# Designs tried in a protein design chat: VH-VL binders against Protein BCP1 (BCP1). Part 13

Target 1, 247 residues: Protein BCP1 (BCP1), of Saccharomyces cerevisiae (q06338)
Amino acid sequence: ENEEEQNGEEEIVNIDFDFFGGNPEVDFHALKNLLRQLFGPQESTRIQLSSLADLILGSPTTTIKTDGKESDPYCFLSFVDFKANHLSDYVKYLQKVDMRLSTFFKTMIDSGNKNCALVLSERLINMPPEVVPPLYKITLEDVATALGDDKHYDFYIIVTRKYEVNFDTDDDTDSGKRNKNKDERSKKRVKADEVDYFHEEDRFFEKYAKIHFESEAKKGVISSYMILDHEGLVKSIDELETEISTW

## First folded at step 19 (VH-VL; from q6 with light chain R53K)

Design aa1
Fold by OpenDDE, look of step 19:
Structure aa1 (fold): chain C 247 residues (1-247), chain A 123 residues (1-123), chain B 108 residues (1-108)
Amino acid sequence: as target 1 above (247 residues)
Amino acid sequence: EVQLVQSGAEVKKPGSSVKVSCKASGGTFSNYAISWVRQAPGQGLEWMGVIIPIFGIANYAQKFQGRVTITADKSTSTAYMELSSLRSEDTAVYYCAREETKGYDSGSYMDVWGKGTTVTVSS
Amino acid sequence: SSELTQDPAVSVALGQTVRITCQGDSLRSYYATWYQQKPGQAPILVIYGENRKPSGIPDRFSGSSSGNTASLTITGAQAEDEADYYCKSRDSSGYHLVFGGGTKLTVL
């Protein structure tokens, strides 16, 4: 049997990414799926994802699609107004996560002088980070339009994830010598649990965050929470863009 | 290891004010939430309020609203609790504590406590 | 304001099991944390979340929750466990913290 080496011409599928505003009629189901990915299997059970999707689609939101405006988005970014939605299921969830967030929310409600956006973003794993700077820029412009007079939020709450990298030091030192004495030296697998980012932009957000805290790792995933001011957010995006330009 | 060091004992007259300090060492103060808890002699623990030092924002128990002020100095990693219009009933040990979290499943918890500051209010 | 209630005192024989219970409506929505306090000392965190223990806390301590109740269980009580135990949670609004009245545990 002549295994015809089908030289599969790696068809370089040029994928064009297009940016669209959130569409409640088209994006709802795909958005819920992305939200499940964002929060993971455990946290997703603690949040009313349908309600959150509706909230997102009612807020300044940008999506990225590859197959036209009627297709499912592969990425989204949303800025949800906290004050307008302070009674939402999602805010209640965040309130339960940490006293710092709860206190922050309470103060914003009571003082009325500062505004905060709840930032939600997720993309498919195969989406390049190059789309992130323009995604934020476009959405921030929409936010400015929505707020009027080129205003912006004072603070941003970002929820994201990290993962633990189990470096199985497979010391495949294949050194051949047969010697039998399996002395069970319990090689203390120094499990150097290295933490890494799902999203490259989170490195920069974390750098400029006023507050940053993390959950314990569950099944190799760490929930990460950040509060940024507007300056911090802008700087994060600018630095990300600069970094990308060096790739 | 994170430690909270509180100021020394205070003796105050009724109607006066007291300000207790809580200095954090061994960690990043900017990420902390600091709660104040008091305990009258022979009584239970009573939460007074919490501050997020990085923002300088505080939330108070309703019982102490308008009478307690919690502040923080980020440069010195120090939180302050000031209680005004002191009464004999305010005689207590006052604790600062770090409020922390490990995610949704942990909730919030006070893992580091100061040793307490005794405040005595006597005519 | 959501109150947490505890029995003011309980006793346990050495080596036996004791359960201290905290009750309140807010416990339906928020976890309880448990603190041990000995005379003249600051409180010490012993249980948080459902059943999480800080470093240094013996395995005989455990936490549980059901409905509007949270419980601290000491399995095999030791003499050194004699102390006051306080539950803590959030109030119904979620913005404030509240302590139970405390339970004095005597080891007989």
Scores: ipSAE 0.882, ipTM 0.943, lowest interface PAE 0.6, mean pLDDT 91
Fold by OpenDDE, fold request of step 21:
Structure aa1 (fold): chain C 247 residues (1-247), chain A 123 residues (1-123), chain B 108 residues (1-108)
Amino acid sequence: as target 1 above (247 residues)
Amino acid sequence: EVQLVQSGAEVKKPGSSVKVSCKASGGTFSNYAISWVRQAPGQGLEWMGVIIPIFGIANYAQKFQGRVTITADKSTSTAYMELSSLRSEDTAVYYCAREETKGYDSGSYMDVWGKGTTVTVSS
Amino acid sequence: SSELTQDPAVSVALGQTVRITCQGDSLRSYYATWYQQKPGQAPILVIYGENRKPSGIPDRFSGSSSGNTASLTITGAQAEDEADYYCKSRDSSGYHLVFGGGTKLTVL
């Protein structure tokens, strides 16, 4: 329960966050909106979001809602089975974003012994990170149930984003001067101190990632892709939870 | 600057195997994808396979499946390509290259190449 | 396996413009990458993505794509541009890489 001070009325509004399984009949539109947020305006045009939403809602998914089970979710976490969906539009998109990722996928297909989940998660900006550890724990339990025999995935592909802290958004208005020097800016390795995380959990995921892929910065946003093993994922969540407890 | 240094020229008999090395310097080897490409005399470039060193996983061209093995040693930042059951047609220059992708718009591209290793298969 | 096809040879007069074309079904889905190779040397990346150039590549080189084709254009060909040019892309599965047969460019 979080107390949000509404700007206008001195009334303390208590917001309860409730966890629900994905509901294809209720969550579809809101999920698409969250996916647009996750991938951003450019990448969203390269993905069939409706198809992706269907995949998510057909997979182990947990949502967080504030106004009951029939309301729109403010957060979701989904584990999509890669092998079962290797021909999906989303996988095709991921193949295009990085050759290493594509190669990894191919080896997963060829391997009968290893499994990979495509992890998608997004939440509204004002959602507290405190919801993230229970979100992952609940969903992982659902995954174990879905896989049977308390099994888990061997690997997880996490898609997320980072942002450049000093990115001046104001330059989008000057239509005219294609400053030739923009090409040189793209080459500047964004210093690590100039990049921040949209989601705190990504710090921990990155720490335990076996592979971490980053795109070039576009309009101040960096697409980030991580491959974690199961141990790494669990440790990430545990450390996040520990960190949160210190707040 | 990232560099790829390959092993020296090899002369092999038919039916034997050859293992070519590719040592990376100037970057984080574990984060790379390393492709192997060969070129027979007077012929074009032919992709053989790619490896992700961090996982030690490789994908191969169908033509070479079962005959080529690509491996990597992270401790030495070295990738290896082993080709078995050598034939005269395997006489070629073999290149290692770093395969990069910087997102959807970049596509996949080989930005750093080794100098090549000449492998001659002769009776 | 998706094949990429190129003309085996093209010629261009010094200072003129030449276009080298690569054709293949996979090019509908994946970008082509272009490499320059001179005799006795390793290939050099010249174009990738949508008309992207590595550092050190002259501005006279440009890339374009249309349908199932990709093209490398040299505007104002120089003598040093005489080389073999190869296109590369993904195959139809997206998991493998494929090269075109290469185009020998002669500068006259």
Scores: ipSAE 0.859, ipTM 0.935, lowest interface PAE 0.6, mean pLDDT 91
Fold by ESMFold2, look of step 19:
Structure aa1 (fold): chain C 247 residues (1-247), chain A 123 residues (1-123), chain B 108 residues (1-108)
Amino acid sequence: as target 1 above (247 residues)
Amino acid sequence: EVQLVQSGAEVKKPGSSVKVSCKASGGTFSNYAISWVRQAPGQGLEWMGVIIPIFGIANYAQKFQGRVTITADKSTSTAYMELSSLRSEDTAVYYCAREETKGYDSGSYMDVWGKGTTVTVSS
Amino acid sequence: SSELTQDPAVSVALGQTVRITCQGDSLRSYYATWYQQKPGQAPILVIYGENRKPSGIPDRFSGSSSGNTASLTITGAQAEDEADYYCKSRDSSGYHLVFGGGTKLTVL
C-alpha cells in the first residue's frame, strides 16, 4: 500500500502516488534528469549519466509516478550490484574520490562471499519523505528476489548531497526559500556555514554509517558518501518511519 | 586536531619480525584510512599498504604481499604494521599517514603523518 | 605498470623559478599530490588536487598537469625550499598508491 498523505496535515494536496518497477522503454530520460539533480551541477559532469541510467534500469529499481505507468517518475530507488559492475564509469568515479572507497571496493572484488550495492535514489523536491520507507521495503524485496530467497547485500554505498544554509546566499536565490532553510527570518542573522539535508533519510543513514565522509562545499552543495551494512540500512529506515509518525 | 604517535626505534636481526604502532588522537579513528609508508636511508618513499580500521580491511602493495600485515585496534585508536622475515634491505624509517579527501576535485591525499619509526635490521 | 618517474636532482638559484616533474600513465586519470621532506623530518603535503595548497604553504608553490606529466613549480625559490619533493598518485588499477622516486632540490 502507498502512503498518500500524512495523518493530521492538510497543507499537502492529496495526490495518488503509484509504485512501479523501472521501465527501460520510458524511464531513461527522466532517470538521467533525476541523476543530474542528485549529483548536482559539478559532480554530474564527472559521471556518464546515460551509462548509469542504463545500469539502474537493469537493476532492482522502484519508481514513483503520479500519471500512470507511462509517465515520468518523480522518485526512484535502485540497488546496483557492485561486483557485476566494478568496471563501470560510476565505480571509477567513486574510486577517484577517496582511498576508503577504493580500498573497500578492492576487498569486495577479492571476496567470494561478500558484495555491496551501489545505492542511487532521488526525488523531485516536492516529494515527501514519507515515501521513503515503503520505497525501500518494496525495492529490498525485489533485491531478495533477484539474489535468492531472503538474501540481501552485505553493504550499501550511498552517495547524496547536503546544502549550506547561509542567509547571504538567499540574495541570489529568491524562489524556494522555504524549501532550503527552515530558519529564514532575517539576512542580518547570518550564521557560519549551517548545513542541512536534501534527503531527510540521510540523517539516519549518517547515524548508522560505518564510513561517512564529505566533500568541501561548492556553490553551497556538499557531496556526502557513506558505507552502511545491512543492519544499519534497515535500522535507518525503521527510525525514519518512527520519526515520520511524530510529524 | 588529529595527531599520529608512533612507537619508538627498533633494532632487529634478519629473519625476525617487527611490529610498529601508530596511535591516533582526535577525530573518529574508525572512520579513518591509515597508510604505511617506508623510507630506506638515502632513498625515497615507498607505500606499503592501507587499512580502514572500522572494517579491519587492509590492502597491500604487491612487493610486500605475504610479508606485511596491517591491523587496527579500535578500542585503543591504534593501527599496526608488522613486517616479517626481515632483511637488511628493510632498514628504514616507517611512517603512518592518514588518507583524507575534500571530494572529487581533491582526490585522496596524506594530510597527517606520524614522525616515523626507525627500524634497523643488522646481522 | 603505474610507476611514477622524477628526475633525481635539480638545482635552482636563489630567487629563480624551478619546476619539478613527475611522469606516469596513471596521471592521465588520477591527481598527483606533492610532499616536501626536509632531512630528519616526516613529509608534509604541499600540493593536492589540481593546484590546491594546504594552509601554511607559501604562494610560491603551485601545481599543474598535462597528459601523463604533473609538475610542482616554485617561483622565487628560497633557501628553506631546499628539500626532497615526492609526487604520489594511484597505480593503474586505482587501488594502490605509488610514490615517485623523489627529487632533491638544491637552492644555490
Scores: ipSAE 0.837, ipTM 0.922, lowest interface PAE 0.8, mean pLDDT 88

Design aa1
Fold by OpenDDE, fold request of step 21:
Structure aa1 (fold): chain C 247 residues (1-247), chain A 123 residues (1-123), chain B 108 residues (1-108)
Amino acid sequence: as target 1 above (247 residues)
Amino acid sequence: EVQLVQSGAEVKKPGSSVKVSCKASGGTFSNYAISWVRQAPGQGLEWMGVIIPIFGIANYAQKFQGRVTITADKSTSTAYMELSSLRSEDTAVYYCAREETKGYDSGSYMDVWGKGTTVTVSS
Amino acid sequence: SSELTQDPAVSVALGQTVRITCQGDSLRSYYATWYQQKPGQAPILVIYGENRKPSGIPDRFSGSSSGNTASLTITGAQAEDEADYYCKSRDSSGYHLVFGGGTKLTVL
């Protein structure tokens, strides 16, 4: 038995990450896919993703690509102006999620003195977190340019996801028998120690969030909602960058 | 366990103002939304407004706009409802309640209520 | 302001099923929440979302929605269920909360 040790030469595939502005002609389809990933299968049905993609592509948005400008993005970050888009389907969705968001939106509309960006960001699995600090920095610069006079938003609304570490995905197939007793288990507040972040940056966003609330876990995924001020956002990115430098 | 403790009963004259307090205990006040709801004798529940204490921003029912002020003190985890220009019709039990959510499919719900504060407006 | 309407009073025989309905246009867009209130007490949350129950609420309580209506159903009414029941939802704008007029449930 000649066990040919297939020395599988681990082909080191060098991937270059390039940053581009959002391109409505190129990025639309890929962006929708990333949005589906961001919101998941259930929440995606509650949002007009095409409309949201259009909003994103009409807003300061940075994408990361690996195969040139005409390729599909593997990552995006967008700052959508709330006031300009307060009647959008996405804002309506957010309003329905929680009264805190709704109240916040109402106050922003009424007072007129504060500005808020809706932050949307998603990336493919295995994208290195190292791209996140420059992604935010570049996009914030674009925002400053768009707003004029080096202005920034006062607040940022971030929607993200967390996951349950011990969630066994295998249990969803056989649930034909709705045994009545499963409803009590779903009420257990997932202990914080059993929850982890899809994105490392969310740890820092959560740390500096003025408001943070989470959904109940569904299929091991928790929706997380945060409101940050500008200082909090900047600090979050700085700390992330610092942490990355230790890696 | 999160609790909301309200201030004691008040007796006020018409035209005066009343300020009711609601102190939260057992949780983090910073992430709460606190609603105020009143109930006149023999009447139903009436929503007055909601505050997000962390920002100190409040939204009011149209009926009470200009007459009610909802505030919060984060340092003491206390929300306040002040109602001015009191009338006999303002005689009611006033409740504070925490509004919570478990996501989109849960909607918003008031899961914790204060015991209520009786405000009597009498000449 | 989108109003929620409820029947002012309903009665149910002990052990029977009763349905309390809330109607309003906002219910097409927003979930209703249900509260039980007994005399001299603060309201208690009994149903939220589609059919979610807080801890401590008996299984005989259930919620449903259809179109511009939401309903609280008590299957097998107990004497202790005699109370006022209020539905709550957002108004049409989504920025304000509105209560129904309440339904007094009498258990016979």
Scores: ipSAE 0.890, ipTM 0.948, lowest interface PAE 0.6, mean pLDDT 92
Fold by ESMFold2, look of step 20:
Structure aa1 (fold): chain C 247 residues (1-247), chain A 123 residues (1-123), chain B 108 residues (1-108)
Amino acid sequence: as target 1 above (247 residues)
Amino acid sequence: EVQLVQSGAEVKKPGSSVKVSCKASGGTFSNYAISWVRQAPGQGLEWMGVIIPIFGIANYAQKFQGRVTITADKSTSTAYMELSSLRSEDTAVYYCAREETKGYDSGSYMDVWGKGTTVTVSS
Amino acid sequence: SSELTQDPAVSVALGQTVRITCQGDSLRSYYATWYQQKPGQAPILVIYGENRKPSGIPDRFSGSSSGNTASLTITGAQAEDEADYYCKSRDSSGYHLVFGGGTKLTVL
């Protein structure tokens, strides 16, 4: 546990979290819940979350817990090998979304010397982003151990979600106020096109992504899909860490 | 507004090669996927392959594997399709089209098409 | 033959409803997208997903699917709807695209 103490008016960020590997006997249901949160209510119905949780628990994975190794994780990061799992339900989901993903995957399957990781990461909404840089550094060390010879993946597939600010929840269902052309009050309920992040690290991932595309918004939620190379992933985490130091 | 502008008509001899260009205007070319589709006279549409320009990664229909090469030049926002060992049955209009998505519920679709490049293979 | 099968020709009387079908095993797993092509022109997208339309496609166009069959329906056919119609989907691998053979629609 690393603690930094400072007297005075400056805000001090205290991190009281323990990092563990994935625990197949304990973490399964918590990971499923975090995956459901990661993908949101629409996309989570299109993915076999139990199958994906099993893949995560068989992959380089770091969890963050506060009540010891046997408690539920509040956060996780996993790097799932694409080639070993190219027939998985999760790859079939990604393959259906967009031709850029399916074309990229076909190239990885046919390649003798290139591979990618499917990146899964989520945390409870109030977990501080300060955990993200050490989370990636620890888990990438585990990847290097699993691949051997200080190796890393060439590319990373990241799926995350964003949300629309000022999402309209359809409170215009009053019977006497359904005419949009004449109702000035309904104009105040037009949804803004501004989009914000659940994961602050995604701002940096987007900056360095080679491919980035998004779904249409559904009930205020937008799915975001990114492909990064290794340099881009590392730069993203380094830049996030630098940004955190200014908070 | 995205547009795909293709190179002009070509007349080629059997056994030679043809290279058709497809220049994107508007949008961010590096983030695209570009498919190539051909249509012989009086016949239907036939998918040939796709490229992701940022990576230079292409995937080909099995029928064309070994004869087609699809490339891209990010600096000029241009994709290319080269077909080798031409035969008379390769006479066709060759289209480029951008692949797009709105997420899982839409899947992929070709939303923007070039006007086509006529290639005639004749002795 | 292609993995997607379409009737080569269909006729409809002006103002009537017509259905153009596309059949293939991959349609159980992947959406069909539909393209309209008029003589001398590039194809244009008319239906994607199950029943989504790009901007500018009239409401009379709709899509549907059941089992291994996808359909494009034109309700109240107009003279300008006379064209070739192609369905497109993934092949069995999911990594390649395939077009149906096309259906020539004649508006009588």
Scores: ipSAE 0.842, ipTM 0.927, lowest interface PAE 0.9, mean pLDDT 88
Fold by ESMFold2, fold request of step 21:
Structure aa1 (fold): chain C 247 residues (1-247), chain A 123 residues (1-123), chain B 108 residues (1-108)
Amino acid sequence: as target 1 above (247 residues)
Amino acid sequence: EVQLVQSGAEVKKPGSSVKVSCKASGGTFSNYAISWVRQAPGQGLEWMGVIIPIFGIANYAQKFQGRVTITADKSTSTAYMELSSLRSEDTAVYYCAREETKGYDSGSYMDVWGKGTTVTVSS
Amino acid sequence: SSELTQDPAVSVALGQTVRITCQGDSLRSYYATWYQQKPGQAPILVIYGENRKPSGIPDRFSGSSSGNTASLTITGAQAEDEADYYCKSRDSSGYHLVFGGGTKLTVL
């Protein structure tokens, strides 16, 4: 809704939601639950979520809460350093998915002066996408502080999910023409599959991703994997912010 | 609809180099990973390396490190494999193949193969 | 190949079941994928993941794994199944690919 914006990681905004850093004493279990949601019921079983939550809490992380600093977060964003964590369970998971990820990681390890962040972000389903641009801006400032001297990562590995939208023609509720037509004949046809986003920002990340690939659908959930450079990440967030202004 | 079309057969002398091309059609080449695999006559398949064209980065099998160079030209949707200091045992058919995935449970696999390029190394 | 081991040859009677095996330490962590190659032709993918088939591969082909061993099974072998079969997986580092030495399947 209405919010007061301040620059940098010290910004305090006057909104329906409050922004906090990650809190190891409070946030662990809520982050595990958000990670389970982020990866979905199949992929979440392939990742040691406790270990990943610990990495998040030791990384530049912003949470959003509504009931004070000791309540559970409704949303988080974290940037986990790849090189410092290249032997982690999460990197082992990513390496197994695809040769593009494993080849990219090998290059980061071998070549010396480039690094990437493992990006993790999730929010409760009814959290508005309007929180996303300030969430990224605040957290990227925290990254600059953690890396020192206003530095940023060269690349970002984003893992997210999409869902299949399977329309049942027998339950079409918003078709005015269909509602006035009393034709009771139901045809058994292959339903048209449509894929949509849980995270509106992913539309923009896909536009600027250097690499993007997806899993097959499992119980209606599709895992999506992306590699962006820094320019692409910033442009994605700027374009999302512009799109939001038209809503 | 994805196809990989390779360059024609080559005859080379020992000590020279060969450069084999692999042109992709029917998809988004920048999003690919392309592996190179060779097969000497009567022998098995041998992985040489892989490239990610959008980044121009490659990873090589240790056996070929220092002798093989894998590159890509995004403007022509073409990957290249160059093998230097050729010997008679480099006589082989050289294949390109696209690496693909359907997620964690599939892992990575080579779904589309070129028809191969025969390279003969003799005096 | 020291990384992935296959028997060099296997025979099966027409219509019978045959199992082609691939063994290596990395198979505890990574899937094997299986390729069929007929003389003078490029390989084609027949099995990926544990037991997934691309379009056009007959139902008689299946895959399985246990421990450090992966298997390709053909139930009701046909004459056209006579070919070389290669397994492929990651090496011990997980960053490189390796093929098994190949198994020549003879039907009858």
Scores: ipSAE 0.839, ipTM 0.924, lowest interface PAE 0.9, mean pLDDT 88

